VH-VL binders against Translation machinery-associated protein 16 homolog. Designs and how they scored, part 5

Target 1, 180 residues: Translation machinery-associated protein 16 homolog, of Drosophila melanogaster (Fruit fly) (q9vxy4)
Amino acid sequence: MTNLRKELEKCKHPNSRKTKALGKKARRQNNKHKVRLGHAIKSNITGEKLSWFLGQIDEGRTEPLRPQELEDLIELYFTRFDEELEQINLKQSIGKHRANQHAARKDVITMTLEKERNEFRTGGLELMNLCDPLKLKMLRDWDGSALSVQHLKLDLVSYNMLQRLKEQSKKKETSEQMET

## First folded at step 13 (VH-VL; from x3 with light chain H98R)

Design a4
Fold by OpenDDE, look of step 15:
Structure a4 (fold): chain C 180 residues (1-180), chain A 118 residues (1-118), chain B 112 residues (1-112)
Amino acid sequence: as target 1 above (180 residues)
Amino acid sequence: EVQLVETGGGVVQPGRSLRLSCAASGFTFSSYGMHWVRQAPGKGLEWYAVISYDGSNKYYARSVKGRFTISRDNSKNTLYLQMNSLRAEDTAVYYCAKDYDSEGMDVWGQGTTVTVSS
Amino acid sequence: DVVMTQSPLSLSVTLGQPASISCRSSQSLVYSDGNTYLNWFQQRPGQSPRRLLYKVSNRDSGVPDRFSGSGSGTDFTLKISRVEADDVGVYYCMQGTRYPYTFGQGTKLEIK
């Protein structure tokens, strides 16, 4: 980026073919950089999320989660900021003059939670289906790096998806009971 | 000058109740949160309660939650601590302290002594 | 709860010499607003605590410039450049980043 800026500064005529070409190249580089940054941010967010879920699973667990267990875990995930929110609210309330000092963080948390809850209720939360033994293994084998998140096959885990899995599990149990 | 004066300390038996008061002067009492901090004999400082400037929010340390109640009367510039079900481990000097915009406790009272003994 | 650990717990210093007290927190004391709400208190014998420093390094009114605070994240230090007789007492660090507020164990400063 530094070299292109220097080259642009050397251009005498803003409307020259060379200047326009350099400008276009600079814009492309900037856009690529923005895209890369966006991807990095997304990977970090996803990595943090996956790390949270991994941290909630017993290290000795080899069996996949039951759909209800995954649902409960997701619900628990939505409460991960409760303590922080409580702290923010408390701190904001203590003195008369600083009621708005922490509004930005509270807003970000609130927006994040709303988005995630909405995703879970609709299209699905980008997560690994931990009811799949292969996915659970993949998560456990994950090194925790945001860079390696791209190698993980993520699923869209929705409330409805989990309900369907629950129904399927019940049907299997009933069929196995009939065969015995 | 900002001043805090604690009163109400004394000797009580376990299981009894005691109410402490903290009279504030020299500042706009109704604009600041207030804290209670205690110090057991020969021990360190222990924070255990805060109340918002308007009394609408309260927070307690786990050690006293459910037994102690912090309150205030802004018309009287007074902070209170109702202590119920007192235990021997509650024996301490109790300080009220003024909050300063959540930056900590900038002014402390002289403290009042509570002794819980059978 | 955030655990505050002071070191040393007792310090004997010769008059005119510097003193240093360390305070470590079990968690980062950086709050979401970017501030670090660490306080230092002095308690002289038979007296109530007095705040010396807030937000790691800011001195309260009337606090001599010989008192200074430093640190970040989880590690903090109170320094007294030249200890005076009136500095005898117990010093406490306190975190005010999260409720419940928690104090260090205290460091007793004595004169040799």
Scores: ipSAE 0.730, ipTM 0.918, lowest interface PAE 0.6, mean pLDDT 93
Fold by ESMFold2, look of step 15:
Structure a4 (fold): chain C 180 residues (1-180), chain A 118 residues (1-118), chain B 112 residues (1-112)
Amino acid sequence: as target 1 above (180 residues)
Amino acid sequence: EVQLVETGGGVVQPGRSLRLSCAASGFTFSSYGMHWVRQAPGKGLEWYAVISYDGSNKYYARSVKGRFTISRDNSKNTLYLQMNSLRAEDTAVYYCAKDYDSEGMDVWGQGTTVTVSS
Amino acid sequence: DVVMTQSPLSLSVTLGQPASISCRSSQSLVYSDGNTYLNWFQQRPGQSPRRLLYKVSNRDSGVPDRFSGSGSGTDFTLKISRVEADDVGVYYCMQGTRYPYTFGQGTKLEIK
């Protein structure tokens, strides 16, 4: 893109076909950048979420998570803003003038968590199902980069799905107990 | 004129307690947060505690948490620091400072010297 | 905790000459409200600290305009356009963006 400035300077007349072609190329490049930026933002958010979950799992662990363990980890994820909220609440409370103000960031955090809790209780959060040994291995093998995150096939992990997995484990235990 | 005056410093043996006071004048004390900052001899400044305007929220640096207690009496325009289990490393000049809108400490007291020696 | 690093730690300056003090933070000092809570303090020999600048570049009342502040994010500078005898002392930067508040190590300014 650094050559584009030089090419525009070479044009003698503003309405030449070369000048118009360079202007059109610049508009197409801007449009491609805007679309690419949107995809990069989504991938960055997804990558940060997956990195958070990976960071909560011991490096030596190879067995899949139990459904209760994944549920507990999701509940822990909902608390990830607690330290930031403590800072906001403290800073807002120090002087009487500040205590009479809303904190915009606090409102954004609240709305984000409400949305995520609702997703978990309905159709599910977009995560990897770490109760599946293949998915756990894929996440552990992931290099943590935004470049590779789009190669991960995500699941919808819901509260109801986790309750079903707990019940399947209970039924399996009962069947095995009767076989002895 | 806005003024802060610290009192209660002195020489004290390790393990003892001491209470510092900071008398405020020239402003509406009950509208502003207050801080304690210390400076060991020949050393830099170290922030260690804040209290909200109404006393409902407090925060401490990790180095003094559990030993020092910040408090205020808005009816007397006075800030306090209760220092328990004093150690030689607590030897310093102690300053109180007024907060304004979290813009930092806009007014400082003259300081009171605490010396902890065995 | 946010680490604040000043340089130089000491300055020796001829009267009337400029002085410049750098302050770097270990993380961005931009708060969620868009403000940057970076302050500068002066401590003259035998005196308590005095705030010079707040929110990077705003001078307190009574601070001469030969003191100025600049910077953003993690890098900040205090400048004295022409040093006077009364400027002798130690200068501290401090961040107030998150608790605990933290100071730089201080920069001692002397007249040579």
Scores: ipSAE 0.560, ipTM 0.831, lowest interface PAE 1.0, mean pLDDT 86
Fold by OpenDDE, fold request of step 15:
Structure a4 (fold): chain C 180 residues (1-180), chain A 118 residues (1-118), chain B 112 residues (1-112)
Amino acid sequence: as target 1 above (180 residues)
Amino acid sequence: EVQLVETGGGVVQPGRSLRLSCAASGFTFSSYGMHWVRQAPGKGLEWYAVISYDGSNKYYARSVKGRFTISRDNSKNTLYLQMNSLRAEDTAVYYCAKDYDSEGMDVWGQGTTVTVSS
Amino acid sequence: DVVMTQSPLSLSVTLGQPASISCRSSQSLVYSDGNTYLNWFQQRPGQSPRRLLYKVSNRDSGVPDRFSGSGSGTDFTLKISRVEADDVGVYYCMQGTRYPYTFGQGTKLEIK
């Protein structure tokens, strides 16, 4: 990117065919870079999320989560910033002059949580369905790297999805009791 | 020059109460948070409490929560520590310290000695 | 609570020689704003504590340039390039990233 910018700076005529071509190339490179960066950021965010969930699961657990357990875990996930928010609020309150210094982080956290909660309530949070034993195993076998996140098959886990799974589980239990 | 002067220390029996004061000068007292830190004889420093510039927010260490109350009077440029139900383990030099925009404590008083003994 | 661990707890140094004190935190001291709120304090015998450094490496007014701080994340160091007689005392690291604030155990500096 540094070389194209230097070449563009050497172009004397903004409307020259060469300048336009270089500009187009620079834009394409910039767009590719933005896309790559966006992908990397997304992978990092997803990796952090998955790492958090993995950290909440017992290392020896082989049984899939019950739908209620996964719901509880997701609710716990939405509280992951509570301590940080408390600290931000406390620190902001101590001195008169720096009350706004931490406002940006607080806003980012708040927006993130709102987005995630909304996703969970609607289309689903991008996560692995840990009620599936294969998905749980995949998460456990994951090396924790953002680079390998792309190899994980993610699901959209919604509140409604979990409710359906709960209902299905109850029906199975009832049918098994009738056959005995 | 920023100056903090603690007073109110003394010898008290267990279960008694004591109120410490810290007189501040040389800066706009009402603009800064204030801390209490103590040091038991021959021991290290222990943070105890902080109060916001306007007194609206208070935070305490677990060890003193419920027994000690931090307060301030900005009209008098004075910080207070009300200590109730004093114990032998509360024996220490008590320092008031000025907060510096949450970057730590930049100025300390000379301390006042509290001795809790039967 | 964040645990601060200093090493060594006692240091005997010859006048004019350098000294180094380590401070380790149980958690990262990087705050959400990207700053690291680590302080170093000096307490001379019979005196109140004095802040030497804030945010790892910034010297307070009147602090000699022989004092320097370094480190990141969980590992921090206070260095004295040339120890003087007036440097005798106890040195404390303190984290101010999270409440409650916590101090290291202190390092006693003595002259040989």
Scores: ipSAE 0.754, ipTM 0.931, lowest interface PAE 0.6, mean pLDDT 93
Fold by OpenDDE, fold request of step 15:
Structure a4 (fold): chain C 180 residues (1-180), chain A 118 residues (1-118), chain B 112 residues (1-112)
Amino acid sequence: as target 1 above (180 residues)
Amino acid sequence: EVQLVETGGGVVQPGRSLRLSCAASGFTFSSYGMHWVRQAPGKGLEWYAVISYDGSNKYYARSVKGRFTISRDNSKNTLYLQMNSLRAEDTAVYYCAKDYDSEGMDVWGQGTTVTVSS
Amino acid sequence: DVVMTQSPLSLSVTLGQPASISCRSSQSLVYSDGNTYLNWFQQRPGQSPRRLLYKVSNRDSGVPDRFSGSGSGTDFTLKISRVEADDVGVYYCMQGTRYPYTFGQGTKLEIK
């Protein structure tokens, strides 16, 4: 990127064919870089999320989560920053001059939580459906790397989805009881 | 020069109360949080409590929560520690310390000795 | 609570020789702002504690250059390049990243 900028600075005429070509090339490179960076950031965020969920599952668990267990786990996930927020609030309150020093982090956390909660209530949180034994196995077999997140098949897990799964489970249990 | 002077230490029986004071000088007392730290004889340092610059927020170590109360009077440049239901294990030198923008405790007093004995 | 572990608990050093004290935390001491709020204190015999270093490696006013701090995450070190007679005392690390604040056990420095 540094070489293209230097070459553009050497161009005497902004409307020359050469200058236009270099400008177009620079824009393409910048766009590619932005896309790559965006992808990397997304993969990292998703990886962190999946790592958190993996960390909550007992080692050696082979049985899928019940829908209620997954719901409880997601609710717990939304509290993952509670301690950090408490510490931020406490530290900000101690001295007169630092009341705003940590405002940026607090805002990011708050915005993130609001977004995630909204996703869960509406279209779904991007996650693996851990009520599926195949998905649970996939998560357990995952190496924890953000680079390998792209190989994981993610689902949109919503509150409504989990409620439907609960209803289906109840119907199945009732049917099995009638056959016995 | 920033100076902190603790007073109020003494010998008391178990179950009794004691109030410690810390007089501050050489800085704008009302702009800084303050801490209490204790040291039992021959032991290490133990953090006990913090109070915000305006006294609106207080936080305590679990070991003293409910028995000790930190307070301050900014008009008098004085920090206080009310200690109730004292126990033998509360025997220590008690230090007040100035907070430095949540970066830790930059200035300490000379300490006051509290002895709880039957 | 964050547990702070110092090593060694006692150190005997010849005058003019270097000294090193380690401090480990049970959790990362990196705060939300990216800073690490680790402090080092010196307590000379019969005196109150004095802060030597803040944020791992920053010296307080009047602290000699022979004192230095290093480390990151959970592992920290206090170094004295050349020990002097006035360095006798107990040294404490303290984390100020999270409440409650917690201290190491202390390291007693003696002269041989």
Scores: ipSAE 0.754, ipTM 0.931, lowest interface PAE 0.6, mean pLDDT 93

Design a4
Fold by ESMFold2, fold request of step 15:
Structure a4 (fold): chain C 180 residues (1-180), chain A 118 residues (1-118), chain B 112 residues (1-112)
Amino acid sequence: as target 1 above (180 residues)
Amino acid sequence: EVQLVETGGGVVQPGRSLRLSCAASGFTFSSYGMHWVRQAPGKGLEWYAVISYDGSNKYYARSVKGRFTISRDNSKNTLYLQMNSLRAEDTAVYYCAKDYDSEGMDVWGQGTTVTVSS
Amino acid sequence: DVVMTQSPLSLSVTLGQPASISCRSSQSLVYSDGNTYLNWFQQRPGQSPRRLLYKVSNRDSGVPDRFSGSGSGTDFTLKISRVEADDVGVYYCMQGTRYPYTFGQGTKLEIK
C-alpha cells in the first residue's frame, strides 16, 4: 500500500486517468485481501470441526465407525453449544437491562445449528466419512494445522447416506446367512 | 443511598433451618438481580446464589444446591435465603449483594452471622 | 468452575510505597460480548466487602485513582501507587464472566 501512495502523490489532478487507474488498483488489492481472509477463516473453521470429531474417537481405535456411531457423533456435535447457551441465557436473565436486550451471540449459535441440521438432513455436512477406514486414517495422520486441512478431501455426510449404509450392512448380513 | 440490611442470623443446631432476609432501599429493587455470598470465620469469600430481577431464574453453587433456596418479594423490596438441613460447615457471615449488570456485585450488606453448633 | 488464584496471599508494605497483587484465572475471562468481567474487592478489618474495580480497570465511585487495575485473558493485577493506613485489609479478585461467580483466596495487606 506504500507503493500505491507514492504513485498517487505523483498525480496532481484527482480525476486524471493515472489517478483513476491507481484507484482501481487499490480497490482490487483490497478485494484480494478480503478473499484471502475468507479462505483462512474457512480453513480454521474446518480444522476446528475435524479436531472436534477426532477428539471424540479413542486414540487407539483403528476400525472405521459404524454408520450409527457416526450419526450419534453428529448429533452430539449439534449439542456442542449447550453449555455456552446455558451461560448466555442465565446472564441475560439476571438484570432487567440485559433481559430487554438482544443477545447477538445466541442468535449466531441458533442460526449455525439450524443451518447444520438442515444440511445434514438434505445434501450433507462437509465432514470426513469416518465409516471409511482410509478417511479415518487420514484424519488421524493429519497434523491438526489449518494450513494442511486444505489438502484433506472432505465428504458430504447426510442423514440419508447414513441410512443407506445401515441398509447395505443389513443386506450383506442377510446374504451371508443365506449362503450358510 | 443504596443500602442492604441482612437479618435472621443466629445460633442453630445441625439439621435445623433458618431464613435470612435482606431489606433493600435506595434503588429500584425489581430491576436488579441479587446475590448471596458467604464468609466462614477467618476465611475468604464464597459466592452461593443469584436470583433474577423478576424472580423467574435462579442459580446455586454446587455445595448448597438442594438445601438452600433463594427468593424475593419485590413488593417488599426484600431478598430471602431459606437454609435447610444446616451443617457445621454452613457457619459463616452471610452477605446479600446487588447485581451489577450481570458482571459482579456493586453494593453489599453488613452481613448476618449464622452459627451451626450443638 | 473457574478457579481464581491470587499471589501473594500476604503482603507487608511500608506506608507510602506501592503495592501489587496478582490474580490468575483457570480460563479466559473474556465473555462473548468482548468484555472481561474481572472485579476487585477490598475488605477492611471488621467490615463488609467493598467493590474497588470492575471490568479489569474501571474504578468504582469514590475509589481513589491511586488504585488501578490491568491485565487481560487470564492474568490480572491490582496496583496501589501509594499505600495509606486505611488500605489495610484483605483484597479479593472475582470473575463474573461465568456462573458460578468465583473469588480468589484473598491477599492480606499490612503496614510494616
Scores: ipSAE 0.629, ipTM 0.870, lowest interface PAE 0.8, mean pLDDT 87
Fold by OpenDDE, look of step 14:
Structure a4 (fold): chain C 180 residues (1-180), chain A 118 residues (1-118), chain B 112 residues (1-112)
Amino acid sequence: as target 1 above (180 residues)
Amino acid sequence: EVQLVETGGGVVQPGRSLRLSCAASGFTFSSYGMHWVRQAPGKGLEWYAVISYDGSNKYYARSVKGRFTISRDNSKNTLYLQMNSLRAEDTAVYYCAKDYDSEGMDVWGQGTTVTVSS
Amino acid sequence: DVVMTQSPLSLSVTLGQPASISCRSSQSLVYSDGNTYLNWFQQRPGQSPRRLLYKVSNRDSGVPDRFSGSGSGTDFTLKISRVEADDVGVYYCMQGTRYPYTFGQGTKLEIK
């Protein structure tokens, strides 16, 4: 990026064919960079989320989560910022002049939580369905790198999805009891 | 010059109550949070309470929660610490300290000594 | 609670020589705003504590330039480039990133 900018600065005529070509190239590079940055950010966010969930699962656990366990874990995930929010609120309240100092972070957290809760209630939170033994294994085998997140097959885990899984599990248990 | 002057220390028996005061001068008292910090004889510093500039928010260390109450009167430029159910382990020099925009405590008083003994 | 660990707990230094005190936190002291709210306090014998540094490396008014602070995350250092007789006392690190605020054990500085 630094070389193209230097080359553009050396261009004497803004409307020259060369200047226009360099400008177009610079824009393309900038757009590619923005896209890459966007993907990197998304991968990091997803990686952090997956790492959080992995950190909540017992290292010795080989069995998939029950739908209720996954629901409980997701609800716990939505509380992950509670302590931080408490601290922000407390710190903001201490001095008269700092009422807005931490407003940006608080807003980001609040917006994130609202978005995630909404996703969970509607289309689904982008997560691995940990009720699937293959997905649990995939998450456990994951190296924790944001770069490798792209190799993980993510699911949309919604409240309704988990409710359906609960119902299916109950039906299976009932059928197995009838066969014994 | 910013000054904080603690008063109210003394010798008390276990289970008794004591009220400390901190008189503030040299700054707009009502604009700043205030802290209490104590130091047991020959020991380190222990933070145990903060109050917001308007007195609307209070936070306590676990060690004193439920026994101590921090308060302030902005009209008198005074910080208070009500200490109830005093224990031997509460024996210390008690300091009031001025908060500076949540960056820590920039000004300290000279402290007042509380001794809890039978 | 965040545990603050100082080392050494006592330091004997020859006049004019440098001194260094370490402070380690059990958790990162980086706050959500990107700042690190670590303070250093000096307590001379028979006196109240005095803040020397805030946000790791910023000196309070009247603090000599021989005092400097460094560090990030969980590891912090107070340095005195040239120890003077008036530097005798106990030094404390304190984290102000999270409530409750917590202090290190203190480091006693003595002159040899």
Scores: ipSAE 0.723, ipTM 0.917, lowest interface PAE 0.6, mean pLDDT 93
Fold by ESMFold2, fold request of step 15:
Structure a4 (fold): chain C 180 residues (1-180), chain A 118 residues (1-118), chain B 112 residues (1-112)
Amino acid sequence: as target 1 above (180 residues)
Amino acid sequence: EVQLVETGGGVVQPGRSLRLSCAASGFTFSSYGMHWVRQAPGKGLEWYAVISYDGSNKYYARSVKGRFTISRDNSKNTLYLQMNSLRAEDTAVYYCAKDYDSEGMDVWGQGTTVTVSS
Amino acid sequence: DVVMTQSPLSLSVTLGQPASISCRSSQSLVYSDGNTYLNWFQQRPGQSPRRLLYKVSNRDSGVPDRFSGSGSGTDFTLKISRVEADDVGVYYCMQGTRYPYTFGQGTKLEIK
């Protein structure tokens, strides 16, 4: 049994100073619990995302991804709900009276993907920059634990960053060809 | 009374085609999806295909995709299954069934038997 | 595909006694709307299948209240509180949560 429940039962007078103090203590414990739950949920989501990207790369590969390869993986990641969306669309379409019964889940998926695409096109997605050989090695060395994922330093990977890296690669190739 | 009556079964040679029909009555056919399910001799039930109420959307089990085509004619209250490139393994009783809330099938026909010569 | 596994595959029951059939799915049958689309069908000898239960526990029209369903997630049970002669046949569970729909292998019920 919690001590808070027993202490509240002893308080016979509503709004007494002891009753108000116990109420504040209970609220503080609940708030701390909700913050810890929020951190655990975000760590799990991040860990699952990083595991997904790691799973797309050959185990023996040590070279960093080319910018186009990372862009292609990000676009593939955006398709991760395709099977679920197909199932929702099928169920919605079969009978005349089932219209929009699953719209809530479909809307959540759509909003999630729109947010992720917007982040990618602006300030960047929270991701490991796998075009950086040190970041690829860090992801390879990660134990896969959601508890340890917060120690990985994430990057903001944007569409514009990847386009810039493509242009830098082309400039470097052109400069090296002109040095003969 | 909701009724579904399948017809078009028979004995056919492998590689041939057959079209099954399912005549519907006792409900507003054009408001409901429809399914085909089969039962091989002495075996259990296997779901094969579904079609939406207006015919605009269809889905097939992988085992028949590309060979079977589900269709409907709402003006005639009739569901169809076109079966091409028939194989001995397609020998079964074929049932049509009315969709229930995109979760299952509430009314079944009596079935029609397709036998593909071995 | 979702695999549905029934047990037992055959059941001999004394008239008037209870019967119980289990059905297990290879993955959760809870859909994103919170519903569990687990169905039960009865196929009497020489007849087409008839729906008994839908969404785990809802009896179809005309199904006696001695038939009941229970379970959640991946584990489900059909119970007949008092078996009658007309209950002879094969019973199938089916999931309608994901396409393709899939059936269990069937459970043959007979009177001993």
Scores: ipSAE 0.610, ipTM 0.860, lowest interface PAE 0.8, mean pLDDT 87
Fold by ESMFold2, fold request of step 15:
Structure a4 (fold): chain C 180 residues (1-180), chain A 118 residues (1-118), chain B 112 residues (1-112)
Amino acid sequence: as target 1 above (180 residues)
Amino acid sequence: EVQLVETGGGVVQPGRSLRLSCAASGFTFSSYGMHWVRQAPGKGLEWYAVISYDGSNKYYARSVKGRFTISRDNSKNTLYLQMNSLRAEDTAVYYCAKDYDSEGMDVWGQGTTVTVSS
Amino acid sequence: DVVMTQSPLSLSVTLGQPASISCRSSQSLVYSDGNTYLNWFQQRPGQSPRRLLYKVSNRDSGVPDRFSGSGSGTDFTLKISRVEADDVGVYYCMQGTRYPYTFGQGTKLEIK
């Protein structure tokens, strides 16, 4: 990209064919850079989320999570900003001047949590379904890097999906008890 | 001309109580948070507590939580520190300080000395 | 709690020579509003503390411009370009980014 700016500086004729061609190259490369940066940011956010969930599971556990266990982890995940919110609320309350102003970070946190809770209650959060033994193994085998996270196939994990999985487990257990 | 004057220090036996006062002038006291900071003899500074401008919110260092209570009376422009169950290690100079927008403490009092000894 | 570490803890400086005090924090002092709430205080012998600098490099009213502050993130420096006799005392850094507020150990400045 620094080469493009040097080439543009060498063009002393603003409307020449060379200047117009270099202008098109510069716009196209800038758009490609913005798209690559956007993908990297998504991968970092996804990677941090998956690392959080992995960190809540005992290192020696190999069996998949029960649906209630995954639900409990998701509810715990929603509390991840509690300490930061306490600090913001305290800092905002101390002087009269701050008390009359919104904290931009608190607004972002509130909107993020509202969106995530809504996603969980509707179409689902983008997670790995840790009730699936294959998905749990994939998460454990993941090296933790944002580069490799792009190759993980995510699921949409919703409240309703977890309730259906609980019902399937209850139905299977009932059938096994009737046979004994 | 912001001024803070601490009073109420003295010599007390362990297990007893003291109440420190901080008289404020030269600013709109009811618009600003207030802090207490201490300094043991020959030692550094240690932050202990803050109270919001209207008294509705308070925060304490872990070392004094449950024993010390910060309060204020905005009609008297006065900050208080109630110190219960005093210990020898509470011996220090106690400063009140004016908060500035939760960024730090911009004005300090001259301090009042508390000595906990037999 | 954020741990603040000053170095050196004691300085002996020839009158008219520069002095430099380092302050390091155990975590970044950048708050979510983009500001860095690192303060410096001076305590002359027998006196209460006086604020010198706030937000890293802003001098408080009446502080001579031979006092300057710099740094970012976790590493901060107070510099006195030419030490005067009145500069004798103890210097503290303090972070106001997170509660509880915490101070460094202090740096005692003496004239040789």
Scores: ipSAE 0.642, ipTM 0.875, lowest interface PAE 0.8, mean pLDDT 87

